# VH-VL binders against L-cysteine S-thiosulfotransferase subunit SoxA (soxA): the designs that were tried, part 29

Target 1, 259 residues: L-cysteine S-thiosulfotransferase subunit SoxA (soxA), of Chlorobaculum tepidum (q8kdm7)
Amino acid sequence: EVNYQALVDADVKAFQGFFRKEFPDVKLEDFGNGVYALDEDARKQWKEMEEFPPYELDVEAGKALFNKPFANGKSLASCFPNGGAVRGMYPYFDEKRKEVVTLEMAINECRVANGEKPYAWEKGDIARVSAYIASISRGQKVDVKVKSKAAYDAYMKGKKFFYAKRGQLNMSCSGCHMEYAGRHLRAEIISPALGHTTHFPVFRSKWGEIGTLHRRYAGCSNNIGAKPFAPQSEEYRDLEFFQTVMSNGLKYNGPASRK
Below, E stands for the ipSAE of ESMFold2; O stands for the ipSAE of OpenDDE; V2 stands for 0.75 times the mean of E and O plus 0.25 times the DockQ between their complexes.

## First folded at step 21 (VH-VL; framework fv_teclistamab)

Design f1 (from e5 with heavy chain Y58W; at its last look DockQ between E and O 0.82; V2 from the best seeds 0.00; counts 0 for: pae O 6.8 > 2)
Fold by OpenDDE, look of step 21:
Structure f1 (fold): chain C 259 residues (1-259), chain A 121 residues (1-121), chain B 108 residues (1-108)
Amino acid sequence: as target 1 above (259 residues)
Amino acid sequence: QLQLQESGPGLVKPSETLSLTCTVSGGSISDEWYYWGWIRQPPGKGLEWIGRIYYEGWTYYNPSLKSRVTISVDTSKNQFSLKLSSVTAADTAVYYCARTPYTSSGFFDYWGQGTLVTVSS
Amino acid sequence: SYVLTQPPSVSVAPGQTARITCGGNNIGSQSVHWYQQPPGQAPVVVVYYDDDRPSGIPERFSGSNSGNTATLTISRVEAGDEAVYYCQVWDSSSKHYVFGGGTKLTVL
């Protein structure tokens, strides 16, 4: 019998090894801070922002939404264990549904199951609730498991997506976030891929608001001249699954601010 | 309760374009948890998926039909449509519109009654 | 392209158990759904996600899925169960909803 977890663990080791080699002065845990781990000036500015983080109000709003009663008297809090501190439980591969389930999916599935309208994807209330959950989950270790063949297949689909060249620029996720990690592209420092998923949702200055990981994925697609996929599409869920697995051992530190 | 109803001409000439509309009632096509699609069945044959659409305009098509198929959605009318160009006798079938959950492993939980479209000179 | 293979027909006496198979490469790693289509009617899902049953569908209908074969089991078959049954999956590689060829269940 194939030990799929062992295969994945080997991939994680190689992936993280790549970044440790490229950035020997960066601690493994610091990769969750993205470009702020690489640029001291950017880090200083970021630290100043973190004194009054731009996502603070969103976290508060998210808390309110998390506890807001549904028409049936239940709430999002009714759906999640550990007081809602469940960031580390997602994403996961659902062996029954045979698909990756993300935190945002779980939030809306809870709402729908309780007769409420799902939140719109990418931004707004979904991001606020996600931000609240992330905030109370800070410090949890990333530990995504890939045990079954079906889970491994989903993992491999995400991996394939990550390395596949797309768009008018013929670029892959790895083409930027591995090969050009730490370099300037269009006046911006390209973040290393390691740790990408640890700090979402994020308040981006470019957006002027908080948004989800899949919103960011769509943005990256546009940047390379590729048609974006829908939020929570199989493609993006598998990508999230792969990227999160690659960050195993790091700690969740969302929500966060980014440029 | 949710209902889907196909509408359009039952007869189409060869080389012309087959056009059908599915009208949804008792629910919104803008429901974020569902795709909307078309499935056909030639007389006495099995089911063949044609394509699906999300209310935001995302589409997937059957690769064998992709070059001839266009599916569109009109959220204001709570409708979605099928166009199949350059039809031949092989396109004669009962055409169903259906709903499927917004998951990677979805099934079709609601179907229209189906409408027969015959391609004939 | 991904292919689902069903036997063209299955015959069973009333009160007996019918088993309809759906073969596919590593189908056990995919969610399989089953539809019942009576003559002249639209299909209706009778089993979804391998072994779940919609409300209103009798418990006589059950499903299993492992390895390269999914199976729809209909126990205590009745005359009203006579129909064509289809299995279906979503093939993520080809982005295609794939149906089996259908199995005609005849109640003797």
Scores: ipSAE 0.017, ipTM 0.542, lowest interface PAE 6.8, mean pLDDT 93
Fold by ESMFold2, look of step 21:
Structure f1 (fold): chain C 259 residues (1-259), chain A 121 residues (1-121), chain B 108 residues (1-108)
Amino acid sequence: as target 1 above (259 residues)
Amino acid sequence: QLQLQESGPGLVKPSETLSLTCTVSGGSISDEWYYWGWIRQPPGKGLEWIGRIYYEGWTYYNPSLKSRVTISVDTSKNQFSLKLSSVTAADTAVYYCARTPYTSSGFFDYWGQGTLVTVSS
Amino acid sequence: SYVLTQPPSVSVAPGQTARITCGGNNIGSQSVHWYQQPPGQAPVVVVYYDDDRPSGIPERFSGSNSGNTATLTISRVEAGDEAVYYCQVWDSSSKHYVFGGGTKLTVL
């Protein structure tokens, strides 16, 4: 008999322990703030910007989209419990379909099931709806379960992806976001992987707009000369699943602003 | 409402390249919720998956065929295509194009009528 | 290379129940889809995700999947059910849609 949750919990402890050792003055809960948890001057500037967050209008638009009637009279609100305060329910492993389901997958599945055109995956209205859902879900616990062999297999695919070197620069997610976390690459500080998934979607100044986690995955792949996977592909959904499990015990705090 | 239609030469000589096009009507090949695929069936035999493409260009191919297969899209014509190089008599089959949902464990929910391609000299 | 095994044929009398099996190592951890292909026609999906039915498929068609065997069950078989039936999965490790060899259902 294999206790898959116990195996995963041991990995979580080791993963988070690495960051506690590397950043002993940073509280676990503060890793959800990314670079702003590491650098006091950047955090002060970020707090000033948060008085008028760049994503505020995206949240308002997302609320409108969430409640807008479809042609059949239903809305996105018809598909989600708790009035849409569901960020903490995603991602999860669907035992019937044997695959990870992300919030963005669920949004588009709702639309398609009701005869509506799906949103584009990486940005635009899907990110606005995701931002609204995140905004009303702030403080929900990250507590992703891995209880079956099939769920564990998906977790392990995400783990393998996270540590595998790829691209022309022969780099991995772990190389940048664990081993180089907190270091400077030119004018930017490399964010720690712990807490990466808790604060999406993000409004990045480099983008000039709000965008999804999987848009960020594609951007990071391009930066190391690796061909991105398709948005919401099995590879990126399993990566999100692994990363979110590694953040178990933190709280969801999206949407966020980032450089 | 959605229709898939295969087109291309019905006769191909050995060692040449088999080339087929699937035209999508009543729907968009650029729909974010779907993959587009090719499946073949030798006369009197079973189904064999060839490959799958997402309209932005991501592909997976059957490992047994991948060295000879290219699938591509032309979103402006609402079409995707199959090229199979170095054909032999074993490549004689009915070729189907099909659609599947954008999930890993998806099924092929719409099929073209199929087109027979014969490989002979 | 993941392999799905189906019996080549199944024969049943009208009104009886046909059971078509699809064998695979730990297939119960996969989602199984079933297609009906009448002679000279393209396949059509009759069961997906183990036990869901598309709109327009009679409730006589049902599926199950556990352990090493998935089963398509057709109750109250009619002459119009005569076709070849294929099972199919997605094998994530090889990035491959795998079909079974097909089962010819004959209605006696």
Scores: ipSAE 0.614, ipTM 0.839, lowest interface PAE 2.2, mean pLDDT 91
ESMFold2 (binder alone), look of step 21: mean pLDDT 93; pTM 0.939

Design f2 (from e5 with heavy chain Y60R; at its last look DockQ between E and O 0.02; V2 from the best seeds 0.00; counts 0 for: pae O 13.3 > 2, placed apart)
Fold by ESMFold2, look of step 21:
Structure f2 (fold): chain C 259 residues (1-259), chain A 121 residues (1-121), chain B 108 residues (1-108)
Amino acid sequence: as target 1 above (259 residues)
Amino acid sequence: QLQLQESGPGLVKPSETLSLTCTVSGGSISDEWYYWGWIRQPPGKGLEWIGRIYYEGYTRYNPSLKSRVTISVDTSKNQFSLKLSSVTAADTAVYYCARTPYTSSGFFDYWGQGTLVTVSS
Amino acid sequence: SYVLTQPPSVSVAPGQTARITCGGNNIGSQSVHWYQQPPGQAPVVVVYYDDDRPSGIPERFSGSNSGNTATLTISRVEAGDEAVYYCQVWDSSSKHYVFGGGTKLTVL
């Protein structure tokens, strides 16, 4: 009888141990703040921005969308428990469907099940709804379970993706966000992989708008000359699953502002 | 009332390219929740998946056919297509287009009527 | 290379129960879908995700999946149930859809 959770918990300890060793002055909870945990000047600018965050109107629009009646009289609120404070329930492995379910998948599944057209995956209204849900879920614990062989297989696919080198530049998620975390690449500081998924969706200055984690994955793939996978593909959902498991013990803190 | 309908030549010469179009009506091919796929069935035999496409152009193909298959989409016509190059008599089959939900463990929930393509000189 | 094995045929008397098997290595870790193909017609899904039934499919159709075997069960079989039945999975290792060879159900 295999204890898959114990195997995963050992990986989490090793992964987080790497970052605690590389950044001994950073508290575990601060890794959810990305580069703002590493760079005092960036943190200062970020704190000033948070007085009037750029995503504030997106959260308000997301709340309106969450409660907007469908043609059948139901709404997104009909599909989610706890008044929509459900960020901490995602991602999870669905034992019946044998696949990872992300928050964005669940949002569009609710719409399709009620006869509504799904939102576009990477930005726009899906990111606004996700931002609202994140905003009312702040402080929920990251505690992703991996209890079955099928869930462990999805976790391992995400893990292999994270460490695999890709694209014309022959780079991996781990090469940049573990080995180069905290170093400068051009005018940017490379964020640590620990805590990556806790603060999405993000308003990025480069985008001028709020966007999803999988939009960021596609952007990173393009930057290294790799063909992106489809948004919410098995590959990107398994990657999100692995990354979020690696952040077990942190707290959800989205939406966020980032460069 | 979603409907899928295959169209194209019913007879193709060996070594040429088989080309089929699936026209979608009663729904949009530009839908984030679905893949659009091709499946074939040689006469008297079982089903074989050929490939699928997401409307933005992301494809995945059966490894056994990948070197010869191209699937494409034309969102302005609400159509997707199959090209299978270098055909032989072994490619004679009924060709179906079908839809599947955007999940990794999906099933084909709507099928076209199928069209017989015969590869013969 | 993932292989799904079905018996070529199953015969059953009207009113009895038909059981159609789909064998595969560790198929219980996959979601199994079942299609009915009447003669000369396109397949129609009758069971998905092991044991869910689309609207319009009679409750007489049910499914199960564990270990190395998935089973489609048709209770109170009627003459109209005569068809070829296919099982199907998404093989996440090879990233493609795999169908079984089909089982012809005959109602005698």
Scores: ipSAE 0.494, ipTM 0.810, lowest interface PAE 3.3, mean pLDDT 91
Fold by OpenDDE, look of step 21:
Structure f2 (fold): chain C 259 residues (1-259), chain A 121 residues (1-121), chain B 108 residues (1-108)
Amino acid sequence: as target 1 above (259 residues)
Amino acid sequence: QLQLQESGPGLVKPSETLSLTCTVSGGSISDEWYYWGWIRQPPGKGLEWIGRIYYEGYTRYNPSLKSRVTISVDTSKNQFSLKLSSVTAADTAVYYCARTPYTSSGFFDYWGQGTLVTVSS
Amino acid sequence: SYVLTQPPSVSVAPGQTARITCGGNNIGSQSVHWYQQPPGQAPVVVVYYDDDRPSGIPERFSGSNSGNTATLTISRVEAGDEAVYYCQVWDSSSKHYVFGGGTKLTVL
């Protein structure tokens, strides 16, 4: 009998080992800080920003949204345990639905289930609520399980996506975030793939606002000249699933600010 | 449980001002997640929204009635009120106060029993 | 001004299914709510946000909304269902709560 969790654990070890080798001076726990773990100057600036984080108002707004009563008297708070501190519960593979469920999916599914319209994806209220949840979930350990063949298949789809070359530039996620990790590409330091999912949603200076992981995925697709997939598509959910699994053992530290 | 109750004169003379108060019990009018509004129904006719108010005093009125309508709120009494000036026979109706969630697509989830106001000389 | 159009009356026999329509321009993009108003009583929400049902409302009441038509469906109609039914939306353009003209449901 195949132990899928063991297979995945081996992958995680290899994946994290790669980055530990490439960046021997970076603590494993610090990879969740992206380029700020690699560049001292950037880190300094980041720390200064964190005194007055640009996402602070979004977290506040997210809290309000989280507790805002639906027409039926319930709220988002009604859908989530632990006072909403559930970042570490997502993503997960739903064995019944046979699909990866992300935090953002769960948020909108809660709304829809309670008669409300879903939030638009990628930005706006979905990101604000996600930011609030992330904020109260800081420090939770990333611990995504892959127990079944179906879950493993989803994991492998994500993995395949991560390593597949796409777009006009014929680049993969790994092509940049592994091979060029810590290097400058287009005048920007490329973040290591390890820890990518720990700190979302993020306020990007480029966006001028807070956005979700899938927004970032879409951006990356555009950067390589590939057509983006839809937010919460199977492709992006599986990718999120894979990347989050690869970050097992790290701690969630969202929301965050990025360039 | 939340309850709304309309009160005020059931008879108003033409050209005078119709005045009603809605008393809210079982909940606070200062709940930031709800509006409070007035809806009327002429005898044998349909429902017509009059206006709504937020506990901070922000109002929105039916455009057809805006010039004659004033809705106010008294958080200390857990009440909100309706004034409709220059009434005519056309303003004869059952008037309901109601609550609506603070949403972009709200409906009225709690209603008073309604009070008939007749405009007659 | 946004207008909701309902048939003035619908008649059904007990046990049958009643369908009450609410027409509006692109109403499918709106959230439609339905009220039941028995004679001499205040309206009560029976369906909200197109197809959701408040607690206490029988499962016989359901709603749909697409295109230019929202529909309230009452299955296994009972004598007690006889009432006037109103659809309602919030029109964000005019900032107006809009009600349909109401449909009188008669149980034969």
Scores: ipSAE 0.000, ipTM 0.492, lowest interface PAE 13.3, mean pLDDT 94
ESMFold2 (binder alone), look of step 21: mean pLDDT 93; pTM 0.949

Design f3 (from e1 with heavy chain G57D; at its last look DockQ between E and O 0.91; V2 from the best seeds 0.00; counts 0 for: pae E 2.2 > 2)
Fold by ESMFold2, look of step 21:
Structure f3 (fold): chain C 259 residues (1-259), chain A 121 residues (1-121), chain B 108 residues (1-108)
Amino acid sequence: as target 1 above (259 residues)
Amino acid sequence: QLQLQESGPGLVKPSETLSLTCTVSGGSISDEWYYWGWIRQPPGKGLEWIGRIYYEDYTYYNPSLKSRVTISVDTSKNQFSLKLSSVTAADTAVYYCARTPYTSSGFFDYWGQGTLVTVSS
Amino acid sequence: SYVLTQPPSVSVAPGQTARITCGGNNIGSRSVHWYQQPPGQAPVVVVYYDDDRPSGIPERFSGSNSGNTATLTISRVEAGDEAVYYCQVWDSSSKHYVFGGGTKLTVL
């Protein structure tokens, strides 16, 4: 009998150990803050920004959307326990459907099941709802389980994706966000992969708006000359699953502001 | 209520291109929760998947047909289409358009009525 | 590519139980869907995700999936159940939908 959780836990230890070795002065829990854990000037700027964060209006709009009645009288609140404080439940592997379920997938599944049009995946109202849910879920533990062979297969697809070189520039997620984490690329510092998924959705100054993790994946693909996969595709959901497993033991801290 | 309707020529000459359109009513092809696909069934034979599209031009095709198949969307007309090039008598079949939920292990929850396309000289 | 194998036919008397099998390597790790195709008609999904039923499909249609075999079970078979039944999976490694060859259910 294979203990898939034990295999994954060993990978998590090695992955997090890489970052502890590369950044020995950074507390493990601080990797959820991305570049702000590495760069003191960025950290000071971030602390000032958090007094009046740019995503504050998106959280307010997300709360309104979360409680807005559907045509049938129900709302998004009808689908989620704990008043919507559910960020820590996602992503998970659904053993019946044999697939990873993300928070954004669950939001649109609730809408479709109640006869409503789904939100667009990458930005706009889905990111606002996700931001609200994240804001009331802050401090929830990242604790993604990989208990079955099917879950492990999804995890391994995400892992393979993360390390595979792609696009015209022949680059990988790991090349940038592990090997080159903390280095400057033009005006930006490359963030460590550890803790990436804990703080989404993000308001990026580069976007001028709040957006989802999968919007960021598409942007990275374009930057290296690779055609993006569809948002919330099996490929990107498995990538999110792998990345979030690698952050087990950290805490959810979204929404966030980033460059 | 969602409905899918195939349309196009019922007769195509060998070596030409088979061209079909699926018109979607009671729903939107740009809905981000669904894939749209084509399945065919030669007379007296089983179902064969041809391909699927997500409205933003993300396609997957049956490997046995991929060199000859193009699936595309026209969001303004709420339609998607099938083109199968260089047809032979083996391409004679009932052609169905169908919808599947946007999941990894999807199933076809709505089917068109099907349209027979005959390839003959 | 991934292959699904079904028996070509199954015959059952009215009121009895029909079992239609779908064989595939490690099919128990996949979600299996079943379609009914009456003569001259388009297919209709009757079971999805191994054992869920769409609204309007009678409870006498049920499914199971483990190991190398998925099974569609039709209890209390009626003459109106006479059709061809197809199993189907999505194969993520080759990125295509795979159908079984179909099983003709005859109600004697």
Scores: ipSAE 0.643, ipTM 0.844, lowest interface PAE 2.2, mean pLDDT 91
Fold by OpenDDE, look of step 21:
Structure f3 (fold): chain C 259 residues (1-259), chain A 121 residues (1-121), chain B 108 residues (1-108)
Amino acid sequence: as target 1 above (259 residues)
Amino acid sequence: QLQLQESGPGLVKPSETLSLTCTVSGGSISDEWYYWGWIRQPPGKGLEWIGRIYYEDYTYYNPSLKSRVTISVDTSKNQFSLKLSSVTAADTAVYYCARTPYTSSGFFDYWGQGTLVTVSS
Amino acid sequence: SYVLTQPPSVSVAPGQTARITCGGNNIGSRSVHWYQQPPGQAPVVVVYYDDDRPSGIPERFSGSNSGNTATLTISRVEAGDEAVYYCQVWDSSSKHYVFGGGTKLTVL
């Protein structure tokens, strides 16, 4: 019998080993801070901003939404255990549905199941609720399991996506976030792939608002001249699944601010 | 309650374009929780998926029909449509519009009643 | 392309149990859905996600999925259960909804 978890653990070790070798002065846990782990000046500015983080109001709004009663008297709070501190539970592979379930998907699924209209993806209320959940989940360890053949297949689809070259520029996620990690591209430092998923949702200066991981995925696709997939598509959910697995052992530190 | 209803000509000549519209009532096609698509069934035969659309833009088609199929959405009318070009007798079938939840596993939870389209000269 | 294989027909006496199989390579790693199509009507989902049952569908309808075979089980079969049944999956590799060939259930 194939031990799929062992296969995945080996991948995680190799993946994290790559970044530890490339950035020997960066602590493993600090990779969750992206480029701020690599640039001291940027880090300083970021720390100053984090004293009054731009996402603070979104977290508060998310809390309100999380507890807002549905028409049936229930709320999002009724769908999640541990008082809503469930960031570390997602993403996971649903062995019954045979698919990856993300936090944002679970939020809307809860709403739809209770007769409410789903939130729009990528930004707005979905990001606010996600931000609240992330905030109360800070410090949780990333520990995504891949045990079944079906889960492994989803993992491998995410992995394939991460390394596949796409778009007019013929670039892969790895092509930038591994091969060019720490290097400047158009006056921006490319973040290492390790830790990408630990700090979402993020308030990006570029957006002027808070947004989800899948919004960022879409942006990356556009940057390389590839048509984005739909948010919460199978492709992006599998990618999130793979990337989160690669960050096993790190701690969740969302929401966060980014450029 | 959600209802889907197919509409369009029941007779199409060979080489012409088959055009059908699905009208959705009791729900909004703008909700980002569902795919909308088409399935056909030749007389006395099994079901064949034609294609789906999500959020007005994202389409997937049956590879065997891809070159001839176009699915589009009209949110103002709460409708989505099917166009199948260069039809032949092999395209004679009952055509169903259907909805599927926005999941990877994907099943069709609501169907129209179906409309027969006959390709004949 | 991914293929689902069903027997063309199954016959059962009233009150007995009908089992309709759906074969596919490693189908147990996929989510299987089942549809009932009475003569002259549109299909209706009777089992989804391998073994979930929609509201309004009798508990006589159940499903299982493992290995290379999914099975729809209809216990205490009634005359009204006579229909063609289809299994269905989503194939993410080919981006295709795949249906089985259908199984005609005849109630003797």
Scores: ipSAE 0.914, ipTM 0.946, lowest interface PAE 0.6, mean pLDDT 96
ESMFold2 (binder alone), look of step 21: mean pLDDT 92; pTM 0.938

